# Ledger of designs, part 286: VH-VL binders against o60147

Target 1, 175 residues: o60147
Amino acid sequence: MLEKNKYLYIFRHIQTNQVLLSQGNVLKKTALFQLPYPLQKPVAPNGMRPAKLRKDHWVPLLKVEFPNESMFQSVFMQLLNYRKYRSVQPLTSDLLKLPIPVRRRKIMRQEVPNTIADLADILNKEKFPENSVRLQLSDKSDSEYADWPPSVQIDSEEIKLSRGFREKTTVDEAR
Short names: E, the ipSAE of ESMFold2; O, the ipSAE of OpenDDE; V2, 0.75 times the mean of E and O plus 0.25 times the DockQ between their complexes.

## First folded at step 14 (VH-VL)

Design oe2 (framework fv_lerdelimumab; at its last look DockQ between E and O 0.08; V2 from the best seeds 0.00; counts 0 for: pae O 7.3 > 2, placed apart)
Fold by OpenDDE, look of step 14:
Structure oe2 (fold): chain C 175 residues (1-175), chain A 118 residues (1-118), chain B 109 residues (1-109)
Amino acid sequence: as target 1 above (175 residues)
Amino acid sequence: EVQLVESGGGVVQPGRSLRLSCAASGFTFSSYGMHWVRQAPGKGLEWVAVISWDGSNKYYADSVKGRFTISRDNSKNTLYLQMDSLRAEDTAVYYCAKDEGYWYFDYWGQGTLVTVSS
Amino acid sequence: SSELTQDPAVSVALGQTVRITCQGDSLRSSSASWYQQKPGQAPVLVIYGSNNRPSGIPDRFSGSSSGNTASLTITGAQAEDEADYYCNSRDYSGNHLVVFGGGTKLTVL
């Protein structure tokens, strides 16, 4: 097991595309607190915070290795802030005209690219040393969602975690 | 038919406590968040508190935080509001309101009057 | 916390159209809901999600939104429409989560 303190994992929900941030390769139950809590019983396609963490519902999106825990913490908190900030930003009139469930789904579809873009933006502003941050993606194409600063070294090897936070197998790769 | 019936209101002195109840029927109570909203005499509506469907999450208006406690018993289809350290400004008709999942209230009770007076 | 503002009172002639407007920053990020309250009665939801009518609400009630405003329109006001109308929305700026407008008293002339 890798040291958790300096590793950021980002997970996406397989149905809703909601995003969770994790320190380390295993999602904690408390990670669900990142999601809005539903007043009603949650229905998966509608998003929001599920009652329980189902590890099999989350797949890793990317892995970031920082030089130290302090840098990790800084970026982690900023990511949360960015997400919060977006959540309170004015919505377009078109979105506001949509029924709330539909609107939420539409917004959730953007969480993955937005989160990646946020990460890149944060890292650009932090001005970390060149090649001091190692980024691995589950899908290399996701790196295209942002311009990465010189501090980021994109690993050609994709992350080996799969659904349920287990190591990818040949079967998993075929899926 | 959805019905919400509040009870427990009355006249109480400042600093005292009062417990309100809301009996729900006509829908799956345990599937919905519930709210308390109050209205001072001759004034507008003020949101008070919300409790999630399973009671695991609660939020309060700043005006009542630390003094009021929202709770529910899904086995009894009942919503509660424990009001402690009551103040004169807490005088209001208290409504229980059903949340339809997106922070609007599709059904309201008739309300119960709470009067805090020395 | 965020505030929603409404005109305290408006009037409309019988059969005419009236618009009640709600304004506030919360409306930029959330849809408005509207409630009708008659004297001595509990509020009744008349519009949700900017322009959705619950069952049982007459089609003369409609909603709209623009920028930081939301409006309830009654097309062809009836005598029974005389009431207080409140808007609400989600509040992302404070701890209230939900915010109500101050209410508008509608008089049908």
Scores: ipSAE 0.024, ipTM 0.577, lowest interface PAE 7.3, mean pLDDT 87
Fold by ESMFold2, look of step 14:
Formats: structure tokens, C-alpha cells, sequence
Structure oe2 (fold): chain C 175 residues (1-175), chain A 118 residues (1-118), chain B 109 residues (1-109)
């Protein structure tokens, strides 16, 4: 059987604006491993890895269609690694002046633009055929966080606002 | 003057535990990611683990996952490595290293020797 | 595998130029950094981001990279340059976060 087109699904948290990457149109509980470890505090800080996945808190950010599994796996792994490298960067002097809760929220607010920029940087470095990668956004203005290579076709239709990516064609083909 | 001083090394039997400490001074410890890197006697460098500025992000080399735990106490300017289920191949000098950014290790301690033998 | 390969040893005459090479797939997507280690001492960062020198590193040290290969060049090698040299890189496209080369022993004759 020929390889189906492969999709990268990216979700945004409705409160924190944190980002989760997914191979499927519905988040799996294992996606929570992408969030920071819980700190040992009487009340867990906002944005830390919860015990359970609250699917109603995660909404579509963007969807990327790749022509094959190899391209998808390469980009997915690189995105995860970009986030890991960024997560341990030193604080700027401006961030150091802020109280820790404010500092953490300011860092989390940058996850959407940073993830979009990372995706574009990866795709610019890859030698994918022109128009071979389709990008669909929930908010098309988010494409302005980056410069996109000729390999990327940005879909004119936005993802409809919902708490999931579920579509008839994707659901009907899942096993 | 940036200074990193490791301690807690010694000789232990396989299967035992050991905790390393790294005392930091001369920089704002709480603003930097910190790493452990090890070097077996007569061998090369091997990255072990990293922890973010507030301890909320931790990553490990596959060789130590599930056995080692990196942690930090920013009020004491101290980095830790808890090493459980030690194996002979964990024998090495353990260095703590400061991440200048983009995982460039601009300052290193002088290391502490861990020997795992029966 | 994202391993970095270095020649285990290289020699240079005093005052001559030497290149130490580092090769691996991770270098296709990441800049190399280079660490000098003298016997009984901790490593010292000498080159980062392919060709940047930290403060205090002599200008005889330079770096370059192309494709999957990075090089450390010492022009006018001096006796104190005798050391082990390790390259490392981030592994953006692999399953490792950071890798070190096996090290190159530089002997200054």
C-alpha cells in the first residue's frame, strides 16, 4: 500500500499559549511529556505538566501536510529538539527583573511565534520540492512570524475554531 | 570570577547510589541552564544531563535515563546529580558545566571522580 | 547515529599550521564547538558557533564548517597548544541532543 500523506498537528493551550506537537488529529496523553516537569510546590504553577490531559484546553494552531513519512518524522523530531534547546536558554536581563510567575507567563507567550519560526527555519533548510508541503493555520496572520520557503503552500482556508482537528476524511481513514 | 566546584565522588559498588553536588559562584546561577558531562578514565567526553534555570525542564542521555536525576537549588546556588543503580560503565570524572546559551559550555568545574567497582 | 568522528592523533611542528577535523551528520544542521583539554584539567571552550572565539582565546585558533565536516585550525602552533581537542554539536535532526567527538590528541613537536 502506498504511503498516505502524513500530517503534523500543532495545538495551543487556551490559557497559557503553550504548544503541543502531535502526530494525530487528537492529542494523546503522551503529548504531556512535552510540558515542563511539575515543580514541588503546595500549589502547582500554571503551565506545568498536569496529571491528566484536558482536551478542552487545547485548540488547533496549525496543521502541516507532508507527502511522506520520512519528511514528517524529520520535521517532527527537529521541532521537538528546537523546543528542548530553547527551554534551557539563559534568561535575559529583562526577564530577570520580573517576578517568577510573570516571567514564566512571558516566556510561555512566546511559544506560538517561536514554534512557527522554528517550523519555517527547518523547512527553509530542507530541500523539499516546490509546493510539496501544505500549511493550514487557525489564524492566517500567524504565518507572519516567519518567512516561508517555496516548498510551502499556505492554505487559504483557516482551520475552523474548535477544540480539535477532527475532519470527516481524517476520521474515516483512521484505524 | 565564575567558579564551579564538584563534590560527592568516591568509590561505590555496582547497584548503589551516590549524589554529586556542584557549588556555583561568580554569576547569577538562577538564570542559566546547567549540565553534567562525564569522562571515563582515558576516554572522551560524554554529555549526561541538563536542567533549565528553574528546574522545570530536564533532559538526559539515553545511557542514564531512569537511573540519574538532575536537580538544582537556586537558593543555595547548587546543582545536583542523583545517581542510582550505578554500573561499572558509570565510572568517570563528572564535570558540571555552565550553559552560556545554545549549549555552549563556557565554564567547567575541575570534576569529581566516581569509581564503580566491586 | 549522530556520532562525531575525529582522527585520534595529529602532530604539528612548532610554528606550523594544523587542522583538526570533525565529521558527522549532526553538523549538517548544527554549528560545531571545540574544547581544549590539557592533562589533569577540565575542558576549555576555544571555538563556538563554528568560528567564534571566547574572550582570552588566542587568535591563532579559528574554525570552519562545510556540509557534515567542521575543522579547528591552529596557525603558528605553540607548545602550550599540546592537548586533546573535542568537537561537539547539537543534534537537531537526530535522536540525541548533543554529541561529542572522540577527541584528537595534538602533539607539538
Amino acid sequence: as target 1 above (175 residues)
Amino acid sequence: EVQLVESGGGVVQPGRSLRLSCAASGFTFSSYGMHWVRQAPGKGLEWVAVISWDGSNKYYADSVKGRFTISRDNSKNTLYLQMDSLRAEDTAVYYCAKDEGYWYFDYWGQGTLVTVSS
Amino acid sequence: SSELTQDPAVSVALGQTVRITCQGDSLRSSSASWYQQKPGQAPVLVIYGSNNRPSGIPDRFSGSSSGNTASLTITGAQAEDEADYYCNSRDYSGNHLVVFGGGTKLTVL
Scores: ipSAE 0.785, ipTM 0.899, lowest interface PAE 0.8, mean pLDDT 87
ESMFold2 (binder alone), look of step 14: mean pLDDT 91; pTM 0.934

Design oe3 (framework fv_lerdelimumab; at its last look DockQ between E and O 0.10; V2 from the best seeds 0.00; counts 0 for: placed apart)
Fold by OpenDDE, look of step 14:
Structure oe3 (fold): chain C 175 residues (1-175), chain A 118 residues (1-118), chain B 109 residues (1-109)
Amino acid sequence: as target 1 above (175 residues)
Amino acid sequence: EVQLVESGGGVVQPGRSLRLSCAASGFTFSSYGMHWVRQAPGKGLEWVAVISWDGSNKYYADSVKGRFTISRDNSKNTLYLQMDSLRAEDTAVYYCAKDEGYWYFDYWGQGTLVTVSS
Amino acid sequence: SSELTQDPAVSVALGQTVRITCQGDSLRSSSASWYQQKPGQAPVLVIYGSNNRPSGIPDRFSGSSSGNTASLTITGAQAEDEADYYCNSRDSYGNHLVVFGGGTKLTVL
């Protein structure tokens, strides 16, 4: 995209539901640094950093258009901070009672809704101008994970990216 | 039964080098991160270093960074700590400890004593 | 780096309850683990994840956390509980590190 600097894309892994943030519609390999490196040998889904970026493993979750790059950067950094904060939080007793693979799967299942909620929370705090932020979702139902501030205009049109950062086709929509 | 057995400790002069080993058994060694933790005589525990399961990631305490090198040989189920430029303050019992994935240690070796003195 | 602070020594009468507390900023964001160490022995994990006991640890050991504090409680102290107790947590300044408390010597009277 021509003005990718003001566009936030959030991707999810098709197997692990891990979440990556991207400036622009194409994930860079450096995006993997957002994910924690495991001390233990990982098994999928493990919620840790994969060895390589497989484009075909990532699908866009949502697209956010900001008025300018500065607002994008602010929100982007805050999202990273929120994720980092969660990653170091103590696990609940209930989670700790579960086998590690089960526990990790359960945690990863929460990454998508947590990220969406984080985004909404950040935007609520930022108090951007009304309808200044445009949000598009791959699945409209995902908008229900959070209450959005007046600054956010939810686009009725879903994002057109698919797996591998390709434009959606009729075949892709059927999958 | 999980067993961790440290070796290689001894008395060395300041500025010298020493290499510690930790032989692991009773678990899939190659699947877990491993740590070194030390304890000076009459003092508390101090984290020293960690190495990931595959050896690709290593982290060190500031007190040993640039002087110590943690490594492992998964084919031998052995953890190593190369200690260079040893100082008197490095005098301690050195423990190898198994990581449980959240930076706590469910198993410890009995330790090996390193004494740095002139 | 963040520090964890513990009282250097505490005492408890046999059969009574004692709480050992650890304090530090790292505890606001990470779980505490506790280790028991007897003279001449290696540390033994007694509590992890703030309040979880490993297999083989008596149920008289429990953990709690609040704010920037974590506590190990021994309900009904036994003579064999006399030892040094250390808390630890994750500490993040760039890289992930582990921080230990200074240790608490528990005397059972």
Scores: ipSAE 0.110, ipTM 0.659, lowest interface PAE 1.3, mean pLDDT 88
Fold by ESMFold2, look of step 14:
Structure oe3 (fold): chain C 175 residues (1-175), chain A 118 residues (1-118), chain B 109 residues (1-109)
Amino acid sequence: as target 1 above (175 residues)
Amino acid sequence: EVQLVESGGGVVQPGRSLRLSCAASGFTFSSYGMHWVRQAPGKGLEWVAVISWDGSNKYYADSVKGRFTISRDNSKNTLYLQMDSLRAEDTAVYYCAKDEGYWYFDYWGQGTLVTVSS
Amino acid sequence: SSELTQDPAVSVALGQTVRITCQGDSLRSSSASWYQQKPGQAPVLVIYGSNNRPSGIPDRFSGSSSGNTASLTITGAQAEDEADYYCNSRDSYGNHLVVFGGGTKLTVL
């Protein structure tokens, strides 16, 4: 039985460093529901849920290729839940010293390294076959936020698109 | 000394609404996530809802989603649970619980009883 | 499975060692915490993470984990240890977020 490869696409916000997870290579407006509920004064780029998706504000962070839908769905769900767990963590004493807007900005700026670490933690625990998962980064130095299991091959070529993940795909690999 | 005191429980008919409160003291309330956990008479514990330190993130158990609303007022050190469209199966003691950051609950209130019966 | 399974009852002789187990898929990625509940009282956290005790919890309480199983061990069980014990865990595999075991009634003989 042949299954089509499935891709996880992760975007970061150009100013806030917030992260959005996507099943597709173009963000849908529903991805905005991953952002916090609006407070009294929701203001982009302060990380509150904006009224509309600004595609020019979200750039590729990384892309993960899974050999099948089941692996993709498991990792995608776990990443979403890891983000929910982090969203309710208590403030550290260092953050409590800061005004609320500065505090929120510092929390948001950790989303990239935190998401990369969470992805690696999930992949280390999933015990996938060696070399079965391909990872491509926009900045290869970001791989240094985590230790990767033998299941992960890190692509030597960075993502070079300035916006989105759109590129002409000639053939999808079956795995 | 950390204290959590629930209030607002009572007897209500199905389909009615009730609002629970939890007064917090002895810690910096505004820096912690807070939870509601319930226990039906003679039964085990069931997680209900959580709210982040500033109220910007809220999550619910499937059994209450769309009917219950968690909220907080950090200026009053108070956690709330608005319960709408109450059902007999919502009958339980409701506890508020403090989250140490990894979704284990280091302090619990005494609980407040909600009875939904006709 | 997103459920945590505990035996409904366990007995131990005074001064003996008892293990209360908790099993579930969520424990593959998350550690368990344990709560003691005496009749008519709120739960009390006795173990968090793998084997950490909150202040005021006796050294006779310890925790461990392996695979999909977590255990609460009470060495030298005392009469006041008679209670219901609940495990809980985060559940990253579904939309439940936090799950509790069904509870284990410990009887000290």
Scores: ipSAE 0.754, ipTM 0.889, lowest interface PAE 1.0, mean pLDDT 86
ESMFold2 (binder alone), look of step 14: mean pLDDT 91; pTM 0.936

Design oe4 (framework fv_lerdelimumab; at its last look DockQ between E and O 0.03; V2 from the best seeds 0.00; counts 0 for: pae O 3.5 > 2, placed apart)
Fold by OpenDDE, look of step 14:
Structure oe4 (fold): chain C 175 residues (1-175), chain A 118 residues (1-118), chain B 109 residues (1-109)
Amino acid sequence: as target 1 above (175 residues)
Amino acid sequence: EVQLVESGGGVVQPGRSLRLSCAASGFTFSSYGMHWVRQAPGKGLEWVAVISWDGSNKYYADSVKGRFTISRDNSKNTLYLQMDSLRAEDTAVYYCAKDEGYWYFDYWGQGTLVTVSS
Amino acid sequence: SSELTQDPAVSVALGQTVRITCQGDSLRSSSASWYQQKPGQAPVLVIYGSNNRPSGIPDRFSGSSSGNTASLTITGAQAEDEADYYCNSRDSSGNHIVVFGGGTKLTVL
């Protein structure tokens, strides 16, 4: 990075669609602490938090490049707060009627769109300068989950998918 | 106030080496990438090299790759450009420029002239 | 490597509006920044992120982007605006980190 710590990577689990936030393109073990429900057995489909980080189970969802570390930190913390808020909300009656495994699956399926929506909401509120935030998506269609403010420039280049990390491009390596 | 002051320019013969320095002040030098940009007399701006905030990443324009080395000393708030195997086409005013984090340069030095001539 | 192209020279009458355009593939994925350079001086950032003005830059300077183009517009050109203007962006090819346009010499008539 040209400027310290200004890259947000969001990863999704290939099986559960759980989401992890990362400062940098490589997931750290500590990222698992973002998941609220620990499992005794590290089988992702059966729980919320695996005991061990299997990097090969995670793929990049999107990359956000901020102008500086301060902006990054602000957005990163807000994302975590949004997620925390959702995690403590009471479950709807409809969800409570479902078997626990089915319920968990449904909740996990919403993490990707919710996270994207959260990001867009946060960025809309921050009112950063026009085209000051660069967004790259692994799938361009994911950009449709939210309306993005003018501060966000969606990169035409998609993230090259690598499990557990995003491979550095020449440009990324320089920065 | 942000200040960038280049030094080390001069007249050298082809094939010789020269080391430029850029003294930075007025901002947290160690937090930002730094660039060298040059401008040949009467010509446009040409990007030369970049170094990340911690010096871990360096990249160069093809025109100088293998000949120039960018480096920095964050303890001294100084950016360097080691120019080896200088060519006539390297003749230019060399600017150090501060990266603002999104591929633009919010501050420039006044430049130092490098003349490569036999 | 990616290239940015600019018209070498443009002119504008005092008080009139002029638009300087930069074109290149890198602009499809990267924002343009613009620099003003007067003779014997270092470049000065006038627009970044397509349409953001740094502090101290007059509001008559504005930026826009469309497709593979970016433009700097001076609304109500002043005599002091006579200068060379350069655009830059990230290089999408990765061969260069930053690419500059060839520059446009603006003459205020």
Scores: ipSAE 0.036, ipTM 0.651, lowest interface PAE 3.5, mean pLDDT 88
Fold by ESMFold2, look of step 14:
Structure oe4 (fold): chain C 175 residues (1-175), chain A 118 residues (1-118), chain B 109 residues (1-109)
Amino acid sequence: as target 1 above (175 residues)
Amino acid sequence: EVQLVESGGGVVQPGRSLRLSCAASGFTFSSYGMHWVRQAPGKGLEWVAVISWDGSNKYYADSVKGRFTISRDNSKNTLYLQMDSLRAEDTAVYYCAKDEGYWYFDYWGQGTLVTVSS
Amino acid sequence: SSELTQDPAVSVALGQTVRITCQGDSLRSSSASWYQQKPGQAPVLVIYGSNNRPSGIPDRFSGSSSGNTASLTITGAQAEDEADYYCNSRDSSGNHIVVFGGGTKLTVL
């Protein structure tokens, strides 16, 4: 029967450092609902939900392979919930010292480290077998944003797909 | 001194609309997430909605999704709740609440009563 | 379910100790906060983050948590402690930001 999805893909915006979660290696327009709603202004501030998905602006951040679909679904939903909860927290004292446009940019810049920390927190609370969750990063230094449980095997190879560079498929592999 | 003052409650027929306001003072309103929480007569507390500090993120209880809209005007230090397609079960005292962080509602208004009846 | 369950009513003799409990799956990953509500008044935060008291809350109020259960303890209950008590926590299902328990009416005898 058909293979069930067990892969999580996370994308980063090339300029804002914002993050989108995906079940597939290609973003769908519906992923934009994860971004903040545009304010009522002549031009939406950078980082707000755009009307169109610019796929050339989103690059791989990380990929996770879970043991099964059930674990994938659980972690995916928890990540969405963590983001929701974080988005409504009050500003820290450091942010209060900044003009509002600078403040928004600084908040957006924290999405990558915060999302990686969320993922690690979720995985530390789960009881997966040692090395049963494979994590692959586009930049291995990003693993430094969190402490990973023994269940996570960090792949030694970085993701090499950047800004539309595509893996080539040979005829034999495509059969 | 932190103060939250709700207004705009009243009696309204089902299917009609009503707009609540919450005037805030004594703190930097624009740095906090703000919530609406309601309490039906003789019942417990029910969370209704939240809005982020700049209004760019909004979330609602399932019972009000698509009918209620939370908003804020940071230049007026005011939180709003637009309530459309009102139902009898929306009858409640509506409180605005300040989120100190992680759902610690450290300040509440005294509430405004909304009655939805034929 | 994301529901937080509280006993509807609890009694305590004046000067005695009482525990009010709150149970739910969300408490496995989140701490509870506790609110006191007297008739005709807005709720007042009495415990946050499992066991922290806001300024002005008497030392007789304390909190604890374990597994899926949070507790509010009042040692040496006073007449003015007679009120409804609500716990809250984040919603484990993620459909809401926060969920409240159904409330416990504390009667001081």
Scores: ipSAE 0.671, ipTM 0.828, lowest interface PAE 1.2, mean pLDDT 86
ESMFold2 (binder alone), look of step 14: mean pLDDT 91; pTM 0.938

Design oe5 (framework fv_lerdelimumab; at its last look DockQ between E and O 0.03; V2 from the best seeds 0.00; counts 0 for: pae O 2.7 > 2, placed apart)
Fold by ESMFold2, look of step 14:
Structure oe5 (fold): chain C 175 residues (1-175), chain A 118 residues (1-118), chain B 109 residues (1-109)
Amino acid sequence: as target 1 above (175 residues)
Amino acid sequence: EVQLVESGGGVVQPGRSLRLSCAASGFTFSSYGMHWVRQAPGKGLEWVAVISWDGSNKYYADSVKGRFTISRDNSKNTLYLQMDSLRAEDTAVYYCAKDEGYFYFDYWGQGTLVTVSS
Amino acid sequence: SSELTQDPAVSVALGQTVRITCQGDSLRSSSASWYQQKPGQAPVLVIYGSNNRPSGIPDRFSGSSSGNTASLTITGAQAEDEADYYCNSRDSSGNHLVVFGGGTKLTVL
């Protein structure tokens, strides 16, 4: 019955710059299905789906507040779809010239700017009311990857949490 | 010069399996995403599945998800479709298609017929 | 997933101009490609990226798009143009990454 704001949480991997999308402020193991299939066992190449979620390897990239579930679900599904679309595109000539490990790293480094651009593209196409969507970034310069519609209000304060998006956690420093 | 040749089609009873192959030549197979597209007799084209250049990403139409597995062997320039738990509705000509990018299918094989019949 | 709608059949007199249309919400954000299929043959790409023609496709084939509609135009239709024509597009809102229209049978009178 009660109106609830719904949040999209986006995490970045500290080493690979890969992106995970989350409905909650803490990653669940099932988020790992967003990563590529392992090509070979027992050790997958860097950036492939690991057997276990290492929560200390995933840090906040951005958080989006939507006024309702319907808007959130539409944007969330579209973001997942666009990531699938990009993952199956052919290699460009500059990528084809690279050794496979370097090629994979270059592809992974594009995930942050690509995801931010895709989010903005989706929001520009949606006809949401002015200032109805609040965006908060860990690094405000990342907003420069895209042109944002009038519906988006970018928070002046960066996300400062060192462990996920949980603002009320009381935990020891990372030691 | 680009050639795609499908094989492995045939007549099979419901619930059985078939494996389709697509032999590729005339281009750098390992740099492209590859697709399967099917066409039921007298019907239109239906996209089935796609696999990324290195095989690490795979996606399927809802009608085949959980039953079909797309795969590739870049050392043999070959695309595969493993079809399990076949149903009458899977009866179709199956084409492999090369994705030039943005889902522009610039080359197609001649197709291989799969018939699922009691 | 989004649907792409095509008229099931269209006719054109020999030498005349015909337009085949494809409509769907996915076309608002994605370009269409067009495929020609003759009986018993595989499809052949005739237009990609809304208005680009692959090498070897006659210049009487052209494409256009506006809003949620894409069009394939054949100027000066010839007997060999008689075929089924399919549009396709990316589907950005579902699990079906690619969608095809239902096809249009072109008859050259």
Scores: ipSAE 0.773, ipTM 0.888, lowest interface PAE 0.7, mean pLDDT 87
Fold by OpenDDE, look of step 14:
Structure oe5 (fold): chain C 175 residues (1-175), chain A 118 residues (1-118), chain B 109 residues (1-109)
Amino acid sequence: as target 1 above (175 residues)
Amino acid sequence: EVQLVESGGGVVQPGRSLRLSCAASGFTFSSYGMHWVRQAPGKGLEWVAVISWDGSNKYYADSVKGRFTISRDNSKNTLYLQMDSLRAEDTAVYYCAKDEGYFYFDYWGQGTLVTVSS
Amino acid sequence: SSELTQDPAVSVALGQTVRITCQGDSLRSSSASWYQQKPGQAPVLVIYGSNNRPSGIPDRFSGSSSGNTASLTITGAQAEDEADYYCNSRDSSGNHLVVFGGGTKLTVL
């Protein structure tokens, strides 16, 4: 990175679609602490927090490049807060009627779109300069989960999928 | 106030070496990538090199690759450009420039002139 | 490496509007930045991210982008705006990470 800590990587679990935020393209073990519910047997799809980080179970969802560390930090913290807020909300009656495994799966399936929506919402509120935030998606269709503000420039190129990390491009290596 | 002050320029013969310095102040130097950009007399701007905030990554223009080395000392808030095997075409004002995230430069030094001539 | 092309020279009457255009493939994937350079001085950033003005830059400066082009517009040109203007962008496809346009000399008449 040219500037310290200006890259946000979001990973999803290949089976559960749980989401992890990362300040770099390599997931750290501490990233698992983002998941609120530990499970004794970390087997998907029932696991909320795996006991160990299996990098091969996580794929990049998107990459966000911010102009500076301050902007990055702001957005990163807000994302965590949004997730925390959702996690403590009471479950709907509909969800409560479901068996626990089914309920958990349903909740986890919403993490990806919710996270993307959260990101867009946060960026909309931040009112960053036009085209100052670069968004790169592993799947371009995922951009449809939200309306993006003018501050966001969506790359035409998709990020290369690599389990556990995103491979660096020449530009990424320089930055 | 952000300040970038280049030094080390001068007249040198082809094949010789020269080391440029850029003293930075007014911002957290160690948090930003830094660039060298040069401008030949009467010509346009040419990107030369970039170094990441921690010095772990360096990239160069093809025109200087293998001859120039960019480095930095964050403890001294100083950027360097070691220029070896200088050529006449390296004659230029050399600017240090602060990166602001997307390889645009919000601050420039006043430049230091390097003249390579026989 | 990718290239950015600019007209070498343009003229504008005092108080009139002028647009300086930059063209290149790198602009399809990256935002342009613009720099003003007066004789004997270092470049000064006037527009970044296609259409953002740094603090201290007059509001008569604006930017736009379309396709593989980016433009700097000066609405109500002043005498002090006479300078060389350079566009730049990042380049991920070439051997250069940063590419500059050839520069445009703006004359205010």
Scores: ipSAE 0.047, ipTM 0.658, lowest interface PAE 2.7, mean pLDDT 88
ESMFold2 (binder alone), look of step 14: mean pLDDT 91; pTM 0.939

